Miniprotein binders against q9h3h3. Designs and how they scored, part 70

Target 1, 235 residues: q9h3h3
Amino acid sequence: EDGFTAEHLAAEAMAADMDPWLVFDARTTPATELDAWLAKYPPSQVTRYGDPGSPNSEPVGWIAVYGQGYSPNSGDVQGLQAAWEALQTSGRPITPGTLRQLAITHHVLSGKWLMHLAPGFKLDHAWAGIARAVVEGQLQVAKVSPRAKEGGRQVICVYTDDFTDRLGVLEADSAIRAAGIKCLLTYKPDVYTYLGIYRANRWHLCPTLYESRFQLGGSARGSRVLDRANNVELT
Key: E = the ipSAE of ESMFold2; O = the ipSAE of OpenDDE; V2 = 0.75 times the mean of E and O plus 0.25 times the DockQ between their complexes.

## First folded at step 5 (miniprotein)

Design W10
Fold by ESMFold2-Fast, scan of step 5:
Structure W10 (fold): chain B 235 residues (1-235), chain A 85 residues (1-85)
Amino acid sequence: as target 1 above (235 residues)
Amino acid sequence: DREELIRRFEELVREAEELLRRAEEALKRGDLETAELLIEYALLKLTLAAYIAEELGDPELLRRVEELVRRAERLLEEVERLKRE
């Protein structure tokens, strides 16, 4: 299920951050080299811990594409952690609103659209579409997990700079849909990742802020986006 | 705030116009797949712009979006026509 898969993938993502990444950096590499790089490192074939039969013999944590305008900004994570501890000891209710304010105060604003796909052609095709959108400037940055030893689903993460910028979040969803992606998407702010908000969390918070479902047969938008915290349709 | 929404509206409209110009160039080259993709991007940006115009309660902003949507729809019809040939 969605909850189990998100919980499992979150644990693996934390471990993956410590291992080397395969990066196509459009800030220093010509766009004309992207297709060859994608052919060399299809995510369904790149193995998490290395394999003689795969493109990599050494561990790979993530496969990433950085856009030309990408400028990483993680904010004040230390200040966020300290404020989080204070919030928990204060006895104040822990709600999406209080976490949002904490993130704003400490400038921990980035977030991501998540999609989970089985290893194979559809994953590789989806990743290629996302990577091209990043290099063309329609998306800022994205990464995809390598193939796990167990052969479970892989995740593509498409980042936005500011989860409080609803229009920016929706624009990223639109760009993902325009790239040909039709699967379920969920949006998670990085503040939730830093604070350990996953499925079945102690505070019973929904681990994602938005959900996007592909709309067939007549919508120019290409998707229905739901604000899960407020139960309001945005598109 | 209101000023931020107006700035985002103008940015989305500008981006949509640029995408539609690129789509016209792709159509002239016979690149139907690229043209269709660019038109889809433009329509998605225009959908967001329409949402802002509606939230601002400004019928003139909505009229500007509707004009660009009509242009995008004409280009999409041309793509579909060429695919049938």
Scores: ipSAE 0.000, ipTM 0.200, lowest interface PAE 16.1, mean pLDDT 81

Design W11
Fold by ESMFold2-Fast, scan of step 5:
Order: structure tokens, then sequence, then C-alpha cells
Structure W11 (fold): chain B 235 residues (1-235), chain A 85 residues (1-85)
């Protein structure tokens, strides 16, 4: 049985986006309040639907930190979705290039580095590091999923404003690594998320553009970023 | 464009230099963990700076990165030495 189809994943993502978010907004909140906020809302303890014993009594879709310079721009998502529907009915090939052009045309340029971690100390520690990097201006914005009813891994998303800006993507990877993160990272443009394109899609598109692995020990120490589409190492 | 790449290069180099200065201060205080993390952060910024220098085809910019990488590597060796103590 396949309970997590593309349609199910899209529905869950939409529900999370519509439910309340717990936000630390550095544009309006002093940086000195961050540590207390992180202690109050560790992501391993915040439950998706406000379970007994959790710090939240109401459903929480996402836990987020907005940087001081963060200026959200979702682009024209409605125009993107309409163009996507037209593309599907046109019979034209659906390729990474056509998705990229739709994203550019409709200014839906944001993307994100993703890391998946089990609930626990490592997740909470990783999130705290990312949140501090955001508040200190090294990253623009980040969010982490609450603990699911079914259990399983939680996801930290670290956003960049333009997935076509390769240097910006690499700089975000560097800042994530500097925050002490050593797990596998994958980078996905939001255009794929808005269109409901996941790993198992009918067009056989890979929604992951980049992959980052931390090298351990000696002269191999550091971050290695792979361009997944072209199988080319960038760093 | 080229102007933007040069701006980003100079920004990364400046940031790396500041991180290495802070790492030297941490070493003087005996804070080896902080020193190591600052050095690694500087090296990650320099890696991106090297990528920009190669993209620009400017050997002088690459030489500047290489000098800072050598300084960072010397500091990292000092951290490793002190950890053995």
Amino acid sequence: as target 1 above (235 residues)
Amino acid sequence: DREELIRRFEELVREAEELLRRAEEALKRGDLETAEELIIYALLKLKIAAYIAEELGDPELLRRVEELVRRAERLLEEVERLKRE
C-alpha cells in the first residue's frame, strides 16, 4: 500500500501552509529573545495537532525564523499554475528547462535546502544553529516541520531567494555547514513544490537540483555540492 | 554579471579574513572548539571565492584565495597540535 502519493503529499503540504505558524521574526523582535523562543518551541516537542504534553495546544503547520533583511516574494503562483495547466494540455514536452522558464516568467524563483532528521536532540540542536544563522544575517529565512502524529523524520527548510543563482545556493550551503550541520542536504526549487512535483512523478523529473555532502576527516574535510541534473561537482 | 561576481568575491574574502582574525583570538583564549569552527567557516567561504575566481578566469583573485587558505590551514594545524596537549 502506497499511502503517500503525490496527491497526498500536496494535500498535506497545503494543510501545513494554511495552519498557524510559530514565527520568530527578526524584523520586529530583538535578537536577544531568540534563545528563550528556541527553548520554548523545540521542534522535536512541538506536535502537528497540539497533542497533550506538547508546548502547543493548537495545530502548528510550521515553525519559522525570518531574518532581519527577509523580504518575501512568492511571485505569481496563480499565473504559474495556469501556465502549468496550459503546458500539460498543449502536448509540449515537460522538461526541467520548461519548468525553469515557467518559474522565471512568473517570478517564482525561491528554493530551499532540505535536511531530514529524526525527532530528538540532534534535530533541536540543528534547528537552533540554523535559527541563529538566520537572525545573525547569514541566512534569509528557515522553517522546520512539527512532530507528525505518525512519527518519522522532520524536515528543516533553508530558503534562498533565487534558485537560478547558483552562487547564492552555494553560499547558503556554506552557512548551513558553518552552523554545524553535517547531514545530507538536498536543494529543491519551490516551483516544483507549488506544482506538486515530487520524486515519483509521471514526467520522471528530478525535483532535486543539488545535493550537499559533508566530507569527514583529513584533507577531505568540507562540503561537496553536486549538480544532480548534470552529475557535476561544484565544490 | 562580472561586476556582481567581483563584488561577491570581495565580500567573501572580507568575511573569511574576519573569521580568521576571530579564530586567532579564540586560539589565544584557549577556545579550541570555537577556533576550529571559525576556521572551517572561513575555508568554506574561501572555497566559494575560489569558484568565483575560476569562473572569472582571474589568476590574481585565485592567488589571494590561496594565500588565505594557507593561513587557515596553518591555524587549523595549530588547533590540532593544541588538542594533543
Scores: ipSAE 0.011, ipTM 0.494, lowest interface PAE 9.1, mean pLDDT 84

Design W12 (at its last look DockQ between E and O 0.01; V2 from the best seeds 0.00; counts 0 for: pae O 6.8 > 1.5, placed apart)
Fold by OpenDDE base, look of step 6:
Structure W12 (fold): chain B 235 residues (1-235), chain A 85 residues (1-85)
Amino acid sequence: as target 1 above (235 residues)
Amino acid sequence: DREELIRRFEELVREAEELLRRAEEALKRGDLETAEELIIYALLKLKLAAWIAEELGDPELLRRVEELVRRAERLLEEVERLKRE
């Protein structure tokens, strides 16, 4: 169940990337305005297509918060795609290591922690915690999907600049946990999205590199992070 | 190599068409989740195919991709409709 919602949310996410975003940019907007913005645009009430009575009258693809240190860098996605096509044609073995090397070579290093939540107060509260952590500089950037007409789960994405920086990925997990988030988290590099590597791909590549589970009374980090590629606990 | 790019384009299009066919079969079975996953995977292959078409500068290849994208979008709309029902 959990995995299907992630890919549906990825295609909806790609379609949503083309629609207008509701953005709080901490680089240009005072942090003191965040609470008013969160109250105006609660994710559970913002609708994908601007339904009557929603806070938005126009379609919204994403609700996003940009931190002070946020700098958009997508790298060479076109070069990455070309190299990926050439690699497939070569008949060389494709491994997670291969994808990592392609990502490094083309500077396509962004990744995200993903959480799926039902619409409602818990989602809005979770988003408020994440948004505050972004504005306070504990996280760089986050986005949340608007409410779909069908009332399905919404996704919060918390980005990191480099999926190969294990420490940075773990620090983001810690910041998310510190914001009060207790649900399951999965970490996915954007390179997998750009190359069309989803579930049931012919290479049997898992698009999720890390999984974080909240642990009560556990280690100082409050979560157990699993490296899925190596099946090793990192915490 | 241009011939290699064309070959890869045709492979991607064929794979996308097969995924869309399987999505239609999943819809007929009422497996909306599987249908959706297959459609998304097809769209991603079509995105790569579109990139190749652009690199080749071939408007006919791009048109073929766009036609398949429209088919995928229609199927996705149908999945969404059926989920509401």
Scores: ipSAE 0.018, ipTM 0.295, lowest interface PAE 6.8, mean pLDDT 85
Fold by ESMFold2-Fast, scan of step 5:
Structure W12 (fold): chain B 235 residues (1-235), chain A 85 residues (1-85)
Amino acid sequence: as target 1 above (235 residues)
Amino acid sequence: DREELIRRFEELVREAEELLRRAEEALKRGDLETAEELIIYALLKLKLAAWIAEELGDPELLRRVEELVRRAERLLEEVERLKRE
């Protein structure tokens, strides 16, 4: 993480979003084709900028799976960004509550569960599980980053429609766990991503709302979700 | 919204019951891995249903969840027993 700034992270995210995506779209593609698609494009082997030795010769920003019921609604991102600029120049306080209201006003409600995994078989296996859950209708949409040039960890993002719908966020966590995922998960509203609010931001805001840990043994076997802002356990 | 919570509770319980039914079928055919995955998923849904029941303050809903949790735990014990054999 040394040598990166918020500006560099935002520029990298923008470039990934604008570059071509490899998409399995269950709205138009039979579920029976998923396993072949996963075998063709394992995220540990798909390179960010293309490589003659990888499945892709051209840049790939994201590898994604869209569920059959997926209906994208990013809201009014342009209106959100304009309101954010106005807020910053107004001198009004910038708080989690203010950002939540901007998100609601501009219908930018989506959020995502994040998991970071090293390139390799465990990443590919986790992605395959998530992709199958999406195609089976247990999750709405997910994406995974391609392998970076520097070889750092890759991220799987599992989206929910509304970060203010706590039950919906918890239902997605349950589906991720049911897919065999046992690593740490963190939940971030997309409003923070669109506004370029990462760790070490100038407003000292925590972009992570929830944290999920999986307990493997004992009478409390299952997912434990913590509300990071209030330090209260939800499950 | 109380009505929305009740609707989601019923959905979670219905889904958990179906998962447990599928788990029993997997056990009958000797597919222990699939049975375990289905039972764990059912337990995760039941945990959310219990949270809703507590939020609603409804002991009847909590009792229904507890009955299904006991069924799921018995099935999980059966899976663990069969794995040893």
Scores: ipSAE 0.212, ipTM 0.677, lowest interface PAE 5.4, mean pLDDT 86
Fold by ESMFold2, look of step 6:
Structure W12 (fold): chain B 235 residues (1-235), chain A 85 residues (1-85)
Amino acid sequence: as target 1 above (235 residues)
Amino acid sequence: DREELIRRFEELVREAEELLRRAEEALKRGDLETAEELIIYALLKLKLAAWIAEELGDPELLRRVEELVRRAERLLEEVERLKRE
């Protein structure tokens, strides 16, 4: 809940982005090779810094799978950052609406569903299901953090192209659930990440736009997705 | 764009049909838990397909979804009945 913790996590995320990634790229690698790759690099055993006994000998920042239709488009991130600085000095209010408009104006529209899991079989199984969904074309791109020295929870990120396309975000939720994922999911637009806006930020913005909860049994079976900005259920 | 919405609709329907086919196979072998899971996943995709069909204003697409929803609901009912036996 403090700004120091948020800034520390942002610095660690930036360092991970800069280290090598382990990537399965369906655009250049046959789908039949996926299972062998998953067995070679389970996220619970791939270490952040290449510990002895792990499958990797060098640092790994992220493990990722790119789908056949993955077409990178970060948008105008530099223009976004410049406009953000200008907005902060303008005296105008900083609201979720102004962030949304900046993202639209600069075409920084991607976002991601997030799930946090402890290292072990459940994490590796969840990642394998997500990776298969990406290669099969139900999802576009996903990444998972490697095992940290502390042994804390790891994160799987499943990306979507346009956080303003609510239906597309819900389509991704349905594909995640069909991959067997039952845990809580939260959705964060990338605009917040590029501007360094995390939980407990100085503007009191909430970077989590949606929450998804899934129930398999009982009368309330299915996915329940809450819009955090309006406190309204979408599904 | 209309063509993009149609592509997304067809993808959701194809995925739901595959899930229902797998659910039927699981039901035939008595794997009621797997069948139930697959049916629920199919219903999630069909709900989204129905929303797209409504956005397109295309009654034929909506009828296709509703037929699949009825199939899914009948399968779920059968799973529930068998779990009580």
Scores: ipSAE 0.598, ipTM 0.877, lowest interface PAE 1.6, mean pLDDT 89
ESMFold2 (binder alone), look of step 6: mean pLDDT 88; pTM 0.872

Design W13
Fold by ESMFold2-Fast, scan of step 5:
Order: sequence, then C-alpha cells, then structure tokens
Structure W13 (fold): chain B 235 residues (1-235), chain A 85 residues (1-85)
Amino acid sequence: as target 1 above (235 residues)
Amino acid sequence: DREELIRRFEELVREAEELLRRAEEALKRGDLETAEELIEYALLKLKLAAFIAELLGDPELLRRVEELVRRAERLLEEVERLKRE
C-alpha cells in the first residue's frame, strides 16, 4: 500500500509540472505590479483543476515567481532517467553518492527548500514574503502549489540552481528566514523528484538532504541547519 | 533509452486501465467518492503516458492514451450526473 501511495504522489507531481502555471516574471514585469498579482492569485484560493468560483477556471499546476536574473536549466532529465534504469539493472550499489554523480553527469542540479502550510492567511502571507524576496533579488525563483483538496496542506518551493553548492543552499535558507518564515524547512534535490524516489524507498535513500529549524533567540543566520545525510550541524 | 520509455508507457496504460475498471465497479455499487478518486488517478497516469508518447514521437501511442482519456471523462461525467440525483 505504501508503494501505491508513493506512485500516486509521483503521478500527481508530474501532472502538476505539465499543467499550466500562473507566473509573475520579474524579467518582463515591473516589480510595482507584484502586490496586485498576489492579491489576484492568493494560493489558498487558486484551485488545482479550476472552478468558476475561484480566480482560475482552468487547471493550474503551480503558481510561480521568477526573479529578474532567473535562467532556467533543468539539465538532461531523459539521460538521467535512462542512466538510473541502467544502474538498477547493473546490480551496482545505489547510494546517495551514486545519485549525486548521476545528477552532476546529466546536469540535473537544481534543488529546493520546502515548507508545508495549511490553506489560509498564514500560507498567503508566507508566499507574499517569499515572492517579494524573489522580485527583490534575494531569491532566484519560487513556486507554490494550488489548493487541491479541502483541508490539505500546500507547499512552497524555493529553488537553488545547484544542490551541490552547499553555500548557495545556506544562503537561500538565510533569505527565507529574512523574509519572516519560521516554520520547518526541508531541502530536496530535484534529482530525487525526477527519479520518483520518495520516503520508504528500497534503497533507504533520504531524499531530504538538509533540514532547517528556526533558532530561538536568533543568535546565528536565523536558523539551525542540519545535514541529514551526514548527520552534521552546519549552523 | 527508447526501450525504457516504451516499458514505462505500457505500465502507465495498464495501471490506468485497471484503475478505470475498479472505478466502474465502484460506480456499480454506488460508491461515487471512490469512483471519482480512481478516475482522477487514472487521468493523472494517462497524462504521464501522453508525455512519454510525445517524447517518443509516436502518434499511435498518443491515440491509445486519448482513447482512454475519453473513457475516463465519460465515467467522470456519469459520476457527476449521479451526484445530482
């Protein structure tokens, strides 16, 4: 049954990526238009499959904000998937290091900080903070899921271009905290998402590379970051 | 890896067909919520299959997906009709 649930989640994630996105693109749109756009498309009200009563009548996979310097590069996802199948067939060890090397070889380097919030004011407020940080240049790109079901949590994803650049990952965490976010954050390389590797996989791989918790007293970088793969505290 | 994409496509289509079969059974017993959930899941798998068909550039594979999507949409319309009764 765990296998069925993981398969369902993978199918939903891929469908969301393929459906249309609502995008505020700071490369072509003045920053002064952001507040109106955020008011028009609060993530707690935008529905996944469209509803005449919501801001959207058509399906929306993601609501996204692109920074002025954003330059998308998803790498060679097809090559990555083919290499992953070959690796599984070869009988060679499957480890975090092996996946890291596949990701580097195929230039599938992006990753993301994730936060999960219930639909409502707190979600919309958090998203507005993140969106402003992106438009102001402190973050490069972010997206938030639309409302898919009553009571279900939505996710905000804040991307970095290279999950192997530890400093870049930590800088993004700092910017998220500077935007006023205090909830738990987890960091996941996109390579795990593209390969459909989730919790409770056969290889005992943890798709979550880093975890960030807000520090009481604010004595460093605004958060305590743990490297979960190596069990080492970074901040 | 073209061979691997074909394998993934066939798996997704097979899974979608099974989900639609289970949805029809749920409809027969009046379980509209389960039927709707199964149909939506089938449509998600068919969307992935369509993506693979397009990557392969094979119009016959895309046609097979479109046929199943139409079947799923007809079942979903039946669910919505029964909800209003």
Scores: ipSAE 0.000, ipTM 0.108, lowest interface PAE 17.9, mean pLDDT 82

Design W14
Fold by ESMFold2-Fast, scan of step 5:
Structure W14 (fold): chain B 235 residues (1-235), chain A 85 residues (1-85)
Amino acid sequence: as target 1 above (235 residues)
Amino acid sequence: DREELIRRFEELVREAEELLRRAEEALKRGDLETAEELIIYALFKLKLAAYIAEELGDPELLRRVEELVRRAERLLEEVERLKRE
């Protein structure tokens, strides 16, 4: 039951990149077609390796929605990986600042808000809300994992262009909350994913930079965002 | 960068004002659900604007945010009143 973690799901997500994706691309597809596409491919029913009883007969790595303004820019991932290998063999200190600098140097700046939900109505409803926000231009791009054969939680990833842009990260959180999402959110830069850095790493680096928790009632009708690295509440 | 923070503050305020304008139009049409969603979104943007105003240490910018928050709260109260009717 506790085998499910943000690190475990990030590793599974990385492995899924090699398989085909189901994509709604708002750059080339009218927004009016979104509802039919969401009904055809609810993430709780799309299976990871295909099944005659599911919407897909072939493997699916990710289900994704691209916004109208989405411009893919993963940076120089190969250069990042080569520099990381060189850094490890150099004996120089490996710190959050070192990884941030490597990411900046190689333009590997994207990051993502993660939410983990059990297969079912709540997952499908949350994904539909996120997909709508992407197509309407409030978010840039998002993806959701298909249902694993073993079961377990699925993950929705909502991307931002630049993890060093704190305001951009907070703006994405606000848009997710405005879409009706109330579950715990955690934010992870893609640089940690590309380098295979998870919670139990040799350098004691925390790959989760922010947490967002929804509060209902009182003077706080929205989210509280914590900067985990500095232990500072931002909102 | 102070200039970048001011630019983002002005953008967030513009977005919040547009969301509140759209919420008022939704209220006039009797679309309470849409009005509520727009108001909540405006409040989230104003929360971010307040964060920037505090980082800049500018009480005038914070006052502008508080003024818009009060307008959003009045609209939300109106939505709740109409739902009870």
Scores: ipSAE 0.000, ipTM 0.405, lowest interface PAE 11.4, mean pLDDT 83

Design W15 (at its last look DockQ between E and O 0.01; V2 from the best seeds 0.00; counts 0 for: pae O 5.4 > 1.5, placed apart)
Fold by ESMFold2, look of step 6:
Structure W15 (fold): chain B 235 residues (1-235), chain A 85 residues (1-85)
Amino acid sequence: as target 1 above (235 residues)
Amino acid sequence: DREELIRRFEELVRLAEELLRRAEEALKRGDLETAEALIIYALLKLKLAAYIAEELGDPELLRRVEELVRRAERLLEEVERLKRE
């Protein structure tokens, strides 16, 4: 299980939300401009705080691509948070099923596939493939962290709009793999983020819902997706 | 519901069949890299179709997927063989 690494990167990602983002928005920018934008802002060279010699002179929290059909919708986050407070005082058990029901009730349904890669060609190539998939409509929205001052792995987040739509989540995994991505992917519903629930939480909840592993060749059938809640392989 | 799953299944199978036809065309013209990419994408779609067939509990749908998987695997083996020559 690689939940520790993904959760650590997710916590760093939350801290970056306050700074400016570099955004390619397909709703207002022609797709023909994407390649030039990708060449100007490779994630391995865009620095978190605007280091000397980087393409950005100002801090960058995230690099993002919004698809043509992207419609921001966080749902009823405030109602979710209020219901969460009430639940904690109720004496009812807090389980993954509890979180799922809160998310459904308040329509806070988004989630994301996560991958992390070392800075360099593989990261930039993976991001470019994801960005093209978003602009072409196979994926809806993605973001990648900039390069940290001390280096280390960076994270690509690929969002889906409904973590309870298992087929839709699997379709996003397929689109990621079609872009040539072979590394481990983990899937986390956004409800955990909005409630401040991370790997080392007091309820011992696991925020990772799915894992995806890719194997090519032999008798393997490509992408293998594990449902972490039931420890069952889906594909 | 069940009707929606069947609709999604049929869409995936049709797409996989088209990807395999395009892969066969690429193979005929010697474009081994394009053929390989199309076959892999077809296999990804077929894994989703198999997932749906199992959810529906319909062995005939699963059999249809497995036949297309075998076709994709034969094509992939041919591409790999030609790359080694």
Scores: ipSAE 0.157, ipTM 0.647, lowest interface PAE 5.3, mean pLDDT 85
Fold by ESMFold2-Fast, scan of step 5:
Order: sequence, then structure tokens, then C-alpha cells
Structure W15 (fold): chain B 235 residues (1-235), chain A 85 residues (1-85)
Amino acid sequence: as target 1 above (235 residues)
Amino acid sequence: DREELIRRFEELVRLAEELLRRAEEALKRGDLETAEALIIYALLKLKLAAYIAEELGDPELLRRVEELVRRAERLLEEVERLKRE
């Protein structure tokens, strides 16, 4: 999300999507096999390009868990791209609202909660919690990046079907928190990913729509979700 | 669908009430870690219930949530007190 150019991040994302994935698919695999699978493929040890000393000898783009009801729907990404080119030449303002309308028109509605964690026990523990929530039906689908370099942060992505469905976004946040995850979460609609909207975009858009913070002590308690585009607290 | 939102609200409140009962039992056993986790889980359910109550514009539903939130907060305060021992 940060620290690199948009072109670099887009190229890395495309390469990861095209490389093989390690998938636990709850649609075809009994839930009782999940713990063994998680032990075999902890994300802190799975290497991006393979290594004889790691769990994988071949490249791995993503480590994913599919829920029993998971049915992928990317919408009309080609139509979205064409409309985006037209929008950039039209003179219409490029705002969160305009992008939301493009996404709705082209049915590109999915989005994801993101958490960035350093390789290690905390990452592996967080991923295990998320994976169990997916297999138990509290979340739909999730993936985590493999370790691309020593010390670099990895990302866990937890998807929802419709970023415009605030309740659905909040339900996913609640399920992530119920799994014991307390770090900062940000929510990014896939339309922003397809259009290359990252931290340093030329339209000065916030690269995420929602932000979730969890605090139990001090002046705050529980999960607080902020709508970044409208600067309104949802919870 | 208003009926669906009301059904989901009632389910969230029922779950929160059960989680708080279990938290009280954990406190009786001196299991502070379990009690804290159950209270946090209940508060997460109550946050969603509050969101639904506000979307429905129903102050009576919101008052029900607020009562359970206060109960959860008292239990959490007791957990913190016992941890200092």
C-alpha cells in the first residue's frame, strides 16, 4: 500500500495473481483438515519464489482460504477500465462518489479489509484466526501474501462482496475482531485496485474507504470504524 | 428489508446476552482471560446491533443496546480490577 510507486505495486500484484496459489477450499475440503494445512503453510515461512528450505520449492503468489459459500464475481472490469478512460477525458470531477458510481454501474463491488504485519508468530497467529473464521462461515474468503523478503511486511486481505453495503463491511470487521485481531485495519474496494489508486495518487483520493481501530483501554473501547471518504464514524 | 434487519438485531442482542452470562461465569471461576475475551465479543455484537437500531431509527432498540453495553462495561471494569491484584 505504501512505500513504492503505483506502477511497481501494480506489477507485483499482477505477478502474484498469475503465480500458483496455495488454497484451502472449504467447498471441497473438510474443516478438520484446516489445522494441519495451517501448520504446513505458515505465511511467515512460505517464500514468494520458492526455496528448498521453505514449505514450498516453487513460486507461490498467494495463500488463500475459500469459504463454503464462496463464489467469485469480479464484475465487468473491462467496462470499468473503458469508463475510467472516458472519465479522465470528460472533465467530470474524479471523486470517491464518481468512482463509487463507476463501480456500481459495472458491478465491480467487492472490497477487502487489509492488515499489514511483519513476518513471525503474530502474522501466523492472525492468519490462523482469519482462516478459521472463513471455514466456520463468519467470513467469505481471505488471502495472505507469502514472504517476499526477510523482514518485509506481509498483507492479509479479507474480502466482502459489496463495499457499498456498510453493514456487510462492519460485519466483516466484527468477525476479524472476534478472531482476536487488534491491529489497524483499512478497507479498500477492488475498483481502486483495478484503477491503480494507491497512497500517492494524482487525484488526492484517500486510497481506502474505511478504517478500523481496536482499543480496549484508555479513552476508547471496542472497534471503531470510520468512513474515510465522508469522515463519519460508523461505530 | 426492515424485517431482516429486526431479525438480525434480535439475534445479535441474544448472542450478546449469552456472551455476557458466560463472562460472568468465567469471572466466578477466576478465568480473567476468558471473561475479557467474552466481554469484548459481546461488545462487538452490540456495536453491530447499535448500527442496525440507528439505521431503523428506533430509540427503544438503541436503549436495549445501551443497557447491555453498560453491563459489559461494568464487567470489563471488574476484570481490570482483578488483574491488578
Scores: ipSAE 0.221, ipTM 0.684, lowest interface PAE 5.1, mean pLDDT 86
Fold by OpenDDE base, look of step 6:
Structure W15 (fold): chain B 235 residues (1-235), chain A 85 residues (1-85)
Amino acid sequence: as target 1 above (235 residues)
Amino acid sequence: DREELIRRFEELVRLAEELLRRAEEALKRGDLETAEALIIYALLKLKLAAYIAEELGDPELLRRVEELVRRAERLLEEVERLKRE
């Protein structure tokens, strides 16, 4: 995927953020209702625009589950943007370290583990496992994209509060693996999205900070996590 | 390829316009954080569109981008105003 394709996909994802969400909020809804909700709104059947015969009649941007401890905090996105513009104008080198410092300074610290799955039983099963882990307090918040008309892969996003907290990022990976997920995971900070840092960006920055690969019988965590910036295994 | 650059330009502009529309809707709902995020993202798209317009040497394309940038800036000022109330 070229940089423009990645940017287009990011824009569509942000547009989807503004459409109605199907949300299970564990703070207000009993955990005992989760199974019925999952059965009513399987991600492989929920359509982006509410196609005839879908569980949803109206457009849906995302399907989401909020855990008991979930509290949204976006930080100072405006200040982040201003600082980023000033940095670009200065001609100073831009590194992953620079972005990390900007994120910390402006408290824009959220990030997410991403997995891409084809529509179908495997996706719905993966989502059910993640949703349960969120409701049980092993994860804080997750969302899954609805089915597009053109088909293609759907994405599950599992959030962490701080991409700079390596332990928290690794704990989320472990919880995802414990939920039975075996596919490749990539971790992306939200700050990279806010600053328009996609694949093939002019600064040659990798928007993926971590990669997790499932491992049979090896580590206590059931995965190998690679720090992409430093090319170091963390597990 | 010039045609490909034009196609990408039009796509970026379309996306920026949609983001700004949604930002206006967010403002109407009092969701200032969402509005701000959308405006910032639209400005990023418009920056790329401006770059393409410059590469194409087309002043009309650049003018279109500048008009959308001014719209985005006005919306951002409105967000800032509402955050101070």
Scores: ipSAE 0.025, ipTM 0.324, lowest interface PAE 5.4, mean pLDDT 86
ESMFold2 (binder alone), look of step 6: mean pLDDT 88; pTM 0.873

Design W16
Fold by ESMFold2-Fast, scan of step 5:
Structure W16 (fold): chain B 235 residues (1-235), chain A 85 residues (1-85)
Amino acid sequence: as target 1 above (235 residues)
Amino acid sequence: DREELIRRFEELVREAEELLRRAEEALKRGDLETAEELIIWALLKLKLAAYIAEELGDPELLRRVEELVRRAERLLEEVERLKRE
């Protein structure tokens, strides 16, 4: 999207995952504390590498909210990567179907709805809506990127347990819309992230499985979800 | 499995009915913005219910969803009419 290579994007993602996260964990923290936490850490003001003028002096990789029922399951990423190398060496076609099967075999099933917003009050408001939906149980878990030194858009990621469960993916889309979000959303399975499937990948795969557009007006009102892999409208 | 899909369908329909009931109460209070939001949320849940009905190949379930969608659309039209006043 932004012209970065897959290697550069992977390196940035790894660095963010390794740096400390600011987490509101509803499994151990009362929901009544959420508003104060959101006021303390608005994503437009939290800086990626720390700044005395921001809420953080140290690096922050992600700002996250965990729902009360959240149970992380990354699957067997090492096994996935080994199988991926074997698949590439085998000469067999690399398609959405073969990647889906690798993900299922290695239990790397999670995925996420992505929204990109400019730093500012609209981003902070959108994040607050998503965070409340997570704490109230309509969504399972979400995170938002901190503000980069060079600026640019920030990303909100809203996770689902199983990208092969289309209904679950659609339910998450509905909950995001119910939280007041009207911007373009795209859905990416974590297996694509682990295997380096980005916009300009060498296998010419679409880097996202679903796209959601919101329209308010007449019979077109509501969320319109497209299955990019099969070119089918779901809603 | 089929039983899981039916359970999810019934839950979505129940949730949509509750949202529409709350929307009607908001309309009675003159809170058009809240009513509109609740109706849109109900329609989103009903679209998911329709998706399940189609996956199950069950025309009876689809008819139930269509009835609620028509109710929601009538309420949304009433909201839009009142906003124009």
Scores: ipSAE 0.040, ipTM 0.560, lowest interface PAE 7.0, mean pLDDT 85

